VH-VL binders against Indole-3-glycerol phosphate synthase (trpC). Designs and how they scored, part 27

Target 1, 261 residues: Indole-3-glycerol phosphate synthase (trpC), of Aeropyrum pernix (q9y8t7)
Amino acid sequence: MRDSFLQKAIASAKDRTSLLEEIAGNCSPKPGRPSLSSSIREWVYRVGGAVIAEYKRCSPSAGAISTLDPVSYVQATRDASAAYSVLTEPNWFCGSIELIPYFARYKPVLAKDFIVSETQIRIAACMGASAALLIMEALTPRELQELAAAASRYGVEVLVETPDASHAVEASRLAPGSIIGVNSRDLKTLRVDYEAMLREVSKAREQLPGEVILVAESGIDSPDKALKAFKAGAQAILVGTAFMKNPQLREKILAELLQIP
Key: E = the ipSAE of ESMFold2; O = the ipSAE of OpenDDE; V2 = 0.75 times the mean of E and O plus 0.25 times the DockQ between their complexes.

## First folded at step 11 (VH-VL; framework fv_zagotenemab)

Design s2 (from r4 with heavy chain L99D; at its last look DockQ between E and O 0.53; V2 from the best seeds 0.00; counts 0 for: pae E 4.8 > 2)
Fold by ESMFold2, look of step 11:
Structure s2 (fold): chain C 261 residues (1-261), chain A 121 residues (1-121), chain B 112 residues (1-112)
Amino acid sequence: as target 1 above (261 residues)
Amino acid sequence: EVQLVQSGAEVKKPGESLKISCKGSGYSFTSYWIEWVRQMPGKGLEWMGEIYPGDSDTYYEKNFKGQVTISADKSISTAYLQWSSLKASDTAMYYCARDEDWGYDYYFDYWGQGTLVTVSS
Amino acid sequence: EIVLTQSPGTLSLSPGERATLSCRSSQSLVHSNQKTYLHWYQQKPGQAPRLLIYRVSNRFSGIPDRFSGSGSGTDFTLTISRLEPEDFAVYYCMQSTHEPYTFGGGTKVEIK
């Protein structure tokens, strides 16, 4: 049987980790990295919701998305963003670990990659990342627990990406204190299933302790969709391609949030 | 918009070589499998094999292995199906298709328009 | 390798009628990940195949509600609840649970 995309991505991540160890050597996590969770909670308190702005130059489904450089992207987005999600995966997303410092200077950074090794977490923190992505579907329960424990040792928060509410609840049990993301996929071509995502966010919110930060990750390309995700129970939204195409969209989202009574 | 555009119809004689093409656009070509499917005149669909252009990982159906070559040139987003010596029994319509693996569902979502290959004297 | 047997070979019906197409697999199509990779394609004369249903029962984007799929294990069904004039075509099941991927022999749905 051929390798799945996820199997190929995991194999690539292992190869890249070996190279990263060689070139990064003995680096230690940057001190004073801000808390992703604290930034999200502050925005929720002040405005009713938080925006995580994602920097990604490519994706498998879209190919090349944007040539906007990291400095220009930050300039356009930082005033209304609680945090950045920075793709560090080079082969499919055109990312790099070296992008992290451009963003970490201004906001907490989530390092977004296929993370399979604590070395990836340590090196992301060396570059200034505040948090790391763990993809529940890519890891056994034991691997998830071990990587979350490693992240804690390096002072790195974890966002666990999950496909639905039942997995979100399980992820919270396996990795206590983590931020939980819901990225429900409808396997229809070209589009994520935004309505399924809303349903699963709502289910997850009613089952998770109120202290758990819930992030909506699917198909948010308008202020109306952002507001509905917050009303469904997400404390934060993660917006990728829409922000790469139109960075000013975040100002419209903020304006809608400020009109909540 | 995702598109697979195949090379034009071919009329060949037995013993000649042939290389037909399938050019993908509107997505990351190296990130999806390309499938080849044969349809003989008046007959059903037959899976021939597949390639992952990102690393050239290639698989063939048993009866086509050694009969055709599947390859790709990722620099121009193009996959190929090739014969070194055509037979009259190779007369058929040949389709390329993209395999959806991002949702882990392994269906062929976009198809080329087909290349008709006619082999006769 | 997996043999998919479709029946009937030809189904002669009028617009408005219900069409029921069968696909039987020589062995289970349940993958080790518990998903079943049985798909349905439509092919109209002179055209490339078109995906209708994926993983047994999931309607592909843009496919009308009158198309539905069902089944499990080795026995699968495509149903067209109310045939429209544009639905007269050949229908193929295809499995991708096991390599090599295989297609059924097809069911031709034709005007009576």
Scores: ipSAE 0.275, ipTM 0.706, lowest interface PAE 4.8, mean pLDDT 88
Fold by OpenDDE, look of step 11:
Structure s2 (fold): chain C 261 residues (1-261), chain A 121 residues (1-121), chain B 112 residues (1-112)
Amino acid sequence: as target 1 above (261 residues)
Amino acid sequence: EVQLVQSGAEVKKPGESLKISCKGSGYSFTSYWIEWVRQMPGKGLEWMGEIYPGDSDTYYEKNFKGQVTISADKSISTAYLQWSSLKASDTAMYYCARDEDWGYDYYFDYWGQGTLVTVSS
Amino acid sequence: EIVLTQSPGTLSLSPGERATLSCRSSQSLVHSNQKTYLHWYQQKPGQAPRLLIYRVSNRFSGIPDRFSGSGSGTDFTLTISRLEPEDFAVYYCMQSTHEPYTFGGGTKVEIK
């Protein structure tokens, strides 16, 4: 039986963990990293919602998304973004952990990868990441708990990516204090269903404690879709491909947010 | 736009070797399994095997194992199907296809146009 | 291996008529993850197969709504609500729940 994409991605991540140990040596997390959650809350208070701008050069479904370099991306997105999400996975997303320090100069950084080891979290923190992604479907409940605890030891916040509201609730229990993300991307098919995402965000918001930050992670490619996500109960949206292709979209989203009475 | 473009029709004699190709574009070639399907003249579709170009992980249907070789060159986004020694019974249309289910369960969402292989003395 | 039996072998209809195609599996196609991986393909003469329906009832991108899939367990149906001239082709079901992947023998929809 062949391995799924997720299985291959996890295997790759495990392999890279050993390489990270060799490359980074005995690094220690940088102090004074800004808080992702605090930034999101600030934007929610200020304008009613937070935008996490994702820097993603490639994806399995799209191949090469954009040749936009990090400098140009930051210039286009800095003023209206609460944080940056940085893909560090090299094989399918053309990411690099070395991108984190650059973005961390400007905003809190979410390190996005298939994180399966404490080492990955530690190294991300050393690079200046404020938060790390944990994919619920890639981890056992125990692994999720252990990695969340490890993140806490390094002063790294956790965004737990979940497929639906029920998993979101479970994630909040397994990893208290974590940011919860809803990504209605089927990890088996990698298909995105925006409408499903909205429904699940709404359900999750109804069930989660009010203090839990909820992030809509998929399918947002217009100001209208962004607003609907906020209306559904998300405090933040994560926008990747759309911003890579059109970074000015962020300004349009912000403009719409400011018009909300 | 996702596309799979296969090499042209082949006319061969029994005993000859053959390698046909399938080039993918419009997506990350190394991220999706490539499937090979045989269709004998006037017959149905038969799954032959598959390859993951990212790491060249390969699987064969039992009847095709040892009969053909599936390979890939990810540097040029191309998958291959080859025979060391063709038989008349290898005469068929051969299709490559992309598998969208990413290894959990599979359906073939995009197909090449097919390569007709004719083997006759 | 799973045997998929399609019926009828040939279906002769006129444009505008409803077409109902059957695909029966030798055993249940419900996967352990509770999903059913039965798919439908269309093949026009001289062309490669094209995906119509995936996982029983989901239309693939660009597929007209006159195509629909239904069924469960071992019995599945492809329905064309109103045949268009371009719909006369051979239709194959395919399962990917169990290895190896297998196709049905096909149903030819021909013009009456």
Scores: ipSAE 0.318, ipTM 0.760, lowest interface PAE 1.8, mean pLDDT 92
ESMFold2 (binder alone), look of step 11: mean pLDDT 92; pTM 0.935

Design s3 (from k4 with heavy chain P105S, light chain S94M; at its last look DockQ between E and O 0.01; V2 from the best seeds 0.00; counts 0 for: pae O 11.5 > 2, placed apart)
Fold by OpenDDE, look of step 11:
Order: structure tokens, then sequence, then C-alpha cells
Structure s3 (fold): chain C 261 residues (1-261), chain A 121 residues (1-121), chain B 112 residues (1-112)
């Protein structure tokens, strides 16, 4: 049986971890990195929702997405984004951990990768990341707990990516204080179901404590879809491919938010 | 764009207290050290000290320790340099600057426009 | 502390000429991580210093290619290949390898 994409990605991440350990001795995370959760809450308060702008040059499904450089991307998005999500996975997403310091100059950064080790979190923190992504489907419950605890030690917030509302609730219990994301992307087939995401976000919001930040992560490519996600109960949306192709979309989303009475 | 904007020129008498400010914008203020540099009239640059606004960790050059106080208010992205009792010898231009310390760089990449402090009887 | 000695104190040249500025440190500026944190700044009258070169030889963003830096260990050089009218200013070297950070005394490049 052929390995799934997720299996391959995890294996690759494990391999990369060994390399990171060699340089970990030079790593000293600084305290006081800007808070992702605080930024999101501020935007929710001010405009009713937060946008996490994702910088992603490639994806397994799309191949090359855009050649837009980080400078141009920031110029187009910084004024209307609460945070940046930076892909650091190098093989399928053309990412690099070296991108984190650049984006961290402007906004809280979510280090987005297949994180399977404490070393990855530590290095991300050293690079200036405010938060790290934990994919629930890639980890055992114990691993999730351990990595979340490790993140806390480094002053890194955690966004736990979950496939549905039930998992979202479980994640909130396993990793208290974490930001919860709902991603209806099938990590095996890489297919996105936006409508499913909306349903699950709504269900999750009904079940999660009010203080838990909920992020919609799937398939938002229009102001209308963004607004629907917020209405469904998400405090933040994560937008990747759409912003890479059209960074000005962020301004349009903001404009829509500002029109909400 | 990254900017550091300092408070206006000050004219003081010996013995008076003073607090000048440096406001950062266009970047994550809490993620970068703010440096203070003195330049006496017609003289070179002197590093005074620094502060990390994220946790207010502060360091002073030995000659300035106890002579000035460096502080920051991260809520308004502002760093401060203050004297409890000015001396005539404190007459100088004072600059704030940002330390770029990511990627093992460690240089002052952006500077404030400077605050001229004149102390005379 | 590290003492940075710049020479000459004043350099009188005409536009179009080559300028060579020296900065010598009292000890090696090679950090334990193998980087050399020697930087060059330009200061025009009435203005704040501006970063020109960082880590010996890297031009900062927006700096013309007529500016270049070189050197190693304790001896460093800033070169302006062809002086433009706007290049007449004071130039400072600065080290951040060792605490405390220190500046050189500066070299004034003036019009002959």
Amino acid sequence: as target 1 above (261 residues)
Amino acid sequence: EVQLVQSGAEVKKPGESLKISCKGSGYSFTSYWIEWVRQMPGKGLEWMGEIYPGDSDTYYEKNFKGQVTISADKSISTAYLQWSSLKASDTAMYYCARLEDWGYSYYFDYWGQGTLVTVSS
Amino acid sequence: EIVLTQSPGTLSLSPGERATLSCRSSQSLVHSNQNTYLHWYQQKPGQAPRLLIYKVSNRFSGIPDRFSGSGSGTDFTLTISRLEPEDFAVYYCMQSTHEPYTFGGGTKVEIK
C-alpha cells in the first residue's frame, strides 16, 4: 500500500527534525513575541473578525501557486491582516523556516508545517514565530499534549488543526488554551469542502467555550465566503492560495467586515 | 515601512528631570531591541543601552548605568530615555535605533531622527 | 570594551574620486558563531546615521553599489568607488560582536 500524503509529510518532517537538532544548540527563543491570540481578539473587537494571511508558494495539489515574493505579499496584506501563516515545509510547499523572521517583523507568525517534534517548535520560536501548527490527524493524543506543553515552555501558542467539531472539542481538552482550527481539507486526497467546513465551524462554536478562538481554515477565496465563515462562528479565517493569487482580496474582505452592522 | 519617531528638542536647566520618547511603527515593536545612542556636539556616536520591549529586559553601558533610565511602553510602541537630574554635560543629540538581531545580523538598521537635549544654566 | 580606530580622521577628495576608509579593532571581531559583526554607517549633517554595510561586506537595502565593504579579523575597509556629491559625510564603523557595542571615531569625507 502506498503511503498517503500525510504519511509522507510526517516522515519527511521526522527526517528534517534530525537536521534541525544539529543547529538547535544555537537556538535561544526570545520572550515577548507578539501574541497571535491577542491579535485575533483585537481584530474581532475592532472589525468583527481576523484574517490570517498565509504565505504559500506551492502546494501538493496545485504545484506552484505564485511567484509573489514575501516583500510584495506583505506590502499588499499587512495593513489588513492580524497575522501571517508561513509555510515552512520545503518539499511540497516550497516553504522555509528562514521566512519566519521576515514576516515576524510585521505581524505575529504562525509557523505552519508538519510539526512532529519539540525541536521544530523550538526552532520556530527562535526564528520569531508566535505560534505553531499542530495537526491533530498527524499526532496521537499523547503527542499532541506533549507538543502543546513544549510549545508553552517556549512561549509559543498553538493552533490545533482539526477536521471537524468533535475533534475540535477534543483538541481543546487535550491542549488547553490552544487556538482551534477547522480544516475540512482531506489530507489524503487534498480535497477541500468549504460547506462542510462551515457546518463544522458552526457546530464547534456551539460546543466550545466562548474564550476558545476558532479559526476557519478551508477554501476561502472570496469576501462572501469569508463573511460566511465569520457568521458561522469563526473569530479568524486563514486564507492562503487566494491571497497568493490575489493579495488585494484582503482589502475586499476587510471592506465587507466593516459594512456589517 | 519601519519608522522610529522621537520626541522634540528639549531645553533644560541643570537639576531638572527629563524623559524623551521613541515611537516605533511599521513592525512588531515587541520583537526588536531598541537602542539608545548619544552624540555629543561635534563628537562621535556612543552606545548607551538597550531595551527589549517584549519583556522590558534592559542593559546599560557601564558609563550610563545609574545615569539614565531606559524603559518602554509596548502598548503604544514607545521606548523612553530619562534623567532624574540633568547636567550640562548631558547636552547632546540622542538617537534611538532598532537592532536587527534575526538571522544573526545584529546591526542598527533603522534610526530615529534624534532628540536634541540642551542643558544650560 | 572593543576600541575601533578609524583612519584617516578627514579625507578630502573631489567628486568622482575613489574613497578608502579604514577601521581597525583592538581585537578580533569574529564571533563564536563565526560571523563578523562589523557595520558601516553614514551620517550627513543634521541627520541620523544610516546603515550602509552590515557584517563587513553586505550592502543594506537601497544602498548604491558604489559602496562596498571588506576586511576580516581586526582590519576593515569601506570603499566608495566613485564619490557622488551626496556622499560627502561622516562615516562610522560599529561592532556588535562584543558587549558593549562600540563605534569608531568616524571619518569625515569632505570636498577638496
Scores: ipSAE 0.000, ipTM 0.508, lowest interface PAE 11.5, mean pLDDT 92
Fold by ESMFold2, look of step 11:
Structure s3 (fold): chain C 261 residues (1-261), chain A 121 residues (1-121), chain B 112 residues (1-112)
Amino acid sequence: as target 1 above (261 residues)
Amino acid sequence: EVQLVQSGAEVKKPGESLKISCKGSGYSFTSYWIEWVRQMPGKGLEWMGEIYPGDSDTYYEKNFKGQVTISADKSISTAYLQWSSLKASDTAMYYCARLEDWGYSYYFDYWGQGTLVTVSS
Amino acid sequence: EIVLTQSPGTLSLSPGERATLSCRSSQSLVHSNQNTYLHWYQQKPGQAPRLLIYKVSNRFSGIPDRFSGSGSGTDFTLTISRLEPEDFAVYYCMQSTHEPYTFGGGTKVEIK
């Protein structure tokens, strides 16, 4: 069977890790990095939900998405955002670890990449990241546990991206204390599907302790969809392409959050 | 929006060379495998081989290895199927298709319209 | 090389009837990762194939509910619960569990 996109991305990440070690050396994580989970909880307390704004210039499925520079994106999004998700993967997503400091000055940063080694987590923290993405489908259960433990040692929170509620429950068991993301696919096409994501968030909320932070990922391009995700039990939403293209959307989502009865 | 557009029909004589093309648009061309499939007149579908345009990694079915060349030019989002010396038995419809492998799916989701190659004495 | 044997070669039916198409593999299509990469394609005259069913039983996006797939291991079935006029075509099974990828010989579903 040919290497999937995920297998190629993992192999690339391993190669990039070797280069990162050569360049960054034995750097220490920056002190005083803010907590992603605390920021999410503050927004939930204040307005009933939190927005994680994703900076993503490219994707495999869409190609080039936007030429908006990091400074302009932050200026357009910072007041409505609890945190940033910053793509650091260079080959398919047009990202870089060097982007992290531009966002970390303002909000907690989730370093979003194909993370396969604790070196990646340490270096992201050196650049100012507060959290790191672990993709459950990219890792064995043992690898997930080991990387989550490594993140804890560096003072880095983990968001575990999962495809459905059953994986969300398993991720919470394997990596206690982690933030859980649901990035559901249509079970038939395996593509991102907002309606499937919404169902799986609801199922996951029913099975997980209330203190577990759930993040609804992808497909959120309107205030109505954002509100439904929060009502289904997500404490945060992750919004990428829509924010890259429509600055008014962030203000509309915030306005709807303030209207939650 | 995703499209694979193939070059037009060809009429050739045995011994001539030929290079047919498949141009991808509406997605990141270098991020997906491109498959080549032959369909001889009145016959079924035969997988010929594939290329990953991102790094030119290439594989051939055993009966086509050495008989055709699969290549890509990622700067113009185009894959190619090439013969150095055509035979009458190469008369067929040739399709390119995109392999969808997100989440380990491994099906062909978008197909070109096909290129009819006719090789006659 | 995996041989996929489809039967019958031709299935002559009227609109509204149920069609059952068989695909048998020369060896198991269950991959070590527990997935079974057996897919069904439809091809109408003068057109490229289109995906109907992937991984045995999953309908591709936009495919009507009358199409369903089943089976395991080496034996697989495509069912069209009630034929519509647009369903008269050639159907191919295809496997991507093992390299090289292979197609079945096809089943032509035609108007009686």
Scores: ipSAE 0.055, ipTM 0.626, lowest interface PAE 7.4, mean pLDDT 87
ESMFold2 (binder alone), look of step 11: mean pLDDT 93; pTM 0.946

Design s4 (from r4 with heavy chain W102F; at its last look DockQ between E and O 0.01; V2 from the best seeds 0.00; counts 0 for: pae O 8.6 > 2, placed apart)
Fold by OpenDDE, look of step 11:
Structure s4 (fold): chain C 261 residues (1-261), chain A 121 residues (1-121), chain B 112 residues (1-112)
Amino acid sequence: as target 1 above (261 residues)
Amino acid sequence: EVQLVQSGAEVKKPGESLKISCKGSGYSFTSYWIEWVRQMPGKGLEWMGEIYPGDSDTYYEKNFKGQVTISADKSISTAYLQWSSLKASDTAMYYCARLEDFGYDYYFDYWGQGTLVTVSS
Amino acid sequence: EIVLTQSPGTLSLSPGERATLSCRSSQSLVHSNQKTYLHWYQQKPGQAPRLLIYRVSNRFSGIPDRFSGSGSGTDFTLTISRLEPEDFAVYYCMQSTHEPYTFGGGTKVEIK
């Protein structure tokens, strides 16, 4: 049987560990990195919601998304974004760990990859990442706990990506203090169900403690969809492809948020 | 927004010392090189040197090495350019600028308003 | 060091006309990474320089689309498709491919 995309991505991530060590050497995480959670909370307080702008040049489903360079992207998004999500996976997303320092100059950075090892987290921290993505479906509960603990040692926050409300609740228990993301993307088919995501966000918000930051991931390509996600209970939204194609969308989202009484 | 604000115009005599400043805001001051550029009256732009406030790493253009001192105080997000003994030939506009650094993408994306230094007897 | 030669020294034009400014380098500005680090700055009278174009052809934030950059190797061009009154200024090219950073001598675009 053919390996799923997720399986391939995980395998690739494991293989890249040695390469990462070569790149980073004996680096140690730098102190004083800004907090992702704090930034999100600030934006929620100020405007009612936070946007995590994702820099993603490629995807398995879309291939090449945009040739927009990091400079142009930051120029278009920095004033209206709470944080940056940076794809570091090189094979399918055309990402690089070396992008993190650039974005980290402006906003807290979420290192977004298929993280399966402590090494990946350490190196991301060395590069200036404030947070690291853990995909619940890619990890056993034990692995999730171990990686979350490792992240804590390096001063890296964790965003746990989950497929639904039930898993969101479980994730919050396995990784206390983590940011919880709901992504209704099927990791096998790579299809996104926005409506499903909204439902699960709502359910998750009802079940999670109030202090847990909830992030709506994927499927947002309009101001209306963004607002609906916030209304559903998300404190933050993560927007990738839509921003890559139209970075000005962020300003439109902000404008709408500011109009909410 | 990113801003660099420089100290006011200076009128000095030859032999006097001078220290002018450049304060950055709206970004991580310690994460970007600060550049100093000279523009003599009616002339073009000349790169003088740079400093990385994060660790105070400093480089000078060969013609300015030993002629000026570049420093920074990261606690107040300020870079400095100073002379121990001014010359009439130091009369010029001095600009600070931020160096954008995306890998090898070095360019001066934001500039201070400039500090006019006039040295005359 | 790299010498950047800008031409013409002065360009006299009327509002609405097309402006073409040249910058020639003493050697290739193509970096080993295959990118070319030639940039353009605008300096209005009594003001600090402002970044217009970075890496040959990329408009910086807030720069109108009437400004465009092109070129390769040693020859580069800044084009203003239709001059506006506020465009009359001095324009400098700058390279950062080779150390030290160097500027061209500038082209003054003045009103005819």
Scores: ipSAE 0.010, ipTM 0.542, lowest interface PAE 8.6, mean pLDDT 92
Fold by ESMFold2, look of step 11:
Structure s4 (fold): chain C 261 residues (1-261), chain A 121 residues (1-121), chain B 112 residues (1-112)
Amino acid sequence: as target 1 above (261 residues)
Amino acid sequence: EVQLVQSGAEVKKPGESLKISCKGSGYSFTSYWIEWVRQMPGKGLEWMGEIYPGDSDTYYEKNFKGQVTISADKSISTAYLQWSSLKASDTAMYYCARLEDFGYDYYFDYWGQGTLVTVSS
Amino acid sequence: EIVLTQSPGTLSLSPGERATLSCRSSQSLVHSNQKTYLHWYQQKPGQAPRLLIYRVSNRFSGIPDRFSGSGSGTDFTLTISRLEPEDFAVYYCMQSTHEPYTFGGGTKVEIK
């Protein structure tokens, strides 16, 4: 029976978790990690939106994206970013948990991986992560609830990635207090369909309590698209490939936000 | 842009071996399943099997198992369909296609142009 | 193995007419994740198939509005609301709910 890409990624994550336990042992999460949600709210209050800058060297749909080192990426992006999203998945995204410290000294870090175990959350926090990604489509409702509870015990916030508004509402119920991401993909290219994402963000905003932080994920490669995502109801945007290719784009997006009444 | 480019048409005799290719570009070749589909002259489409080039995980439709070999060389982003001994009944058009499974939709989104294999008599 | 039975085998119509193509499955195509993986492909002479409709009713990018899909469970329909000259082709349904993946026998839409 053939394993889907997601099943292969989940199996890899389970194997990597076993190795992480061997080398990291019973590490304790670092104290004083900044809050992802607080940083997002601060930026929303000050300029009407927040940017999560994603460090991603590869992806399945695009292949190799950039050889830009983490220090150079941070230098180009830190002043205008509320947070970093750091890919830690090595096989398809060319990431590593060892990347987290490069970013965590400057901003809250979302550890982005196929998270299937409490150990992954603890180890990410040991490396300095403030939050962890949970992919709703990768987890049963029970698994999502259990991992969110585990994250809370380690002082780690959760971003739940969802494909549409109905799942965003369900995710908020299953994992109260979590940050909710909307990531609608074009199934032809494995790319986020920006227009679909925008519609689903708007629908999710109407149905979610105002205090729930809503993140528009991917497909944002221009200041105009960023502004439209914020106007649709997202408090934050997550930008990966565009920033890896043009780090100065972040400053252009912020400049556009400052022009909003 | 995503492309699947297949090797050219082949004219062979019964008993000869053959290996046809499907080269993927514009995406992470090792991250998607490659499907093989046969179309006999004037007939419909038949799924033959598939390979995940990232780990060479391979599955065959029951009637093709043991009749062909599906393989890949990930270093050159190429999948292969191979016969050790062709038969006249192998005369057909052979397509490769990419499976879109990340979104759980499981359709074939990009197709190669096809390789016509003709086995005389 | 899932058998997809398409009818009619050949559909002879004039440009501007509505075409209705049927695909019936030997078993339900509703996956355990509640999605139905029934797809429609078009194949013109000398060309590779191209995707028209995925998961019953979703039009693929760049496919004209005149193509629509419907159905559930075991009974599915492709509708071309107004045939254009470029629509005369063979249409295949394909299921990926169950392994092995299978295609229907095809419906040839030809000029009357």
Scores: ipSAE 0.012, ipTM 0.611, lowest interface PAE 8.3, mean pLDDT 88
ESMFold2 (binder alone), look of step 11: mean pLDDT 93; pTM 0.946

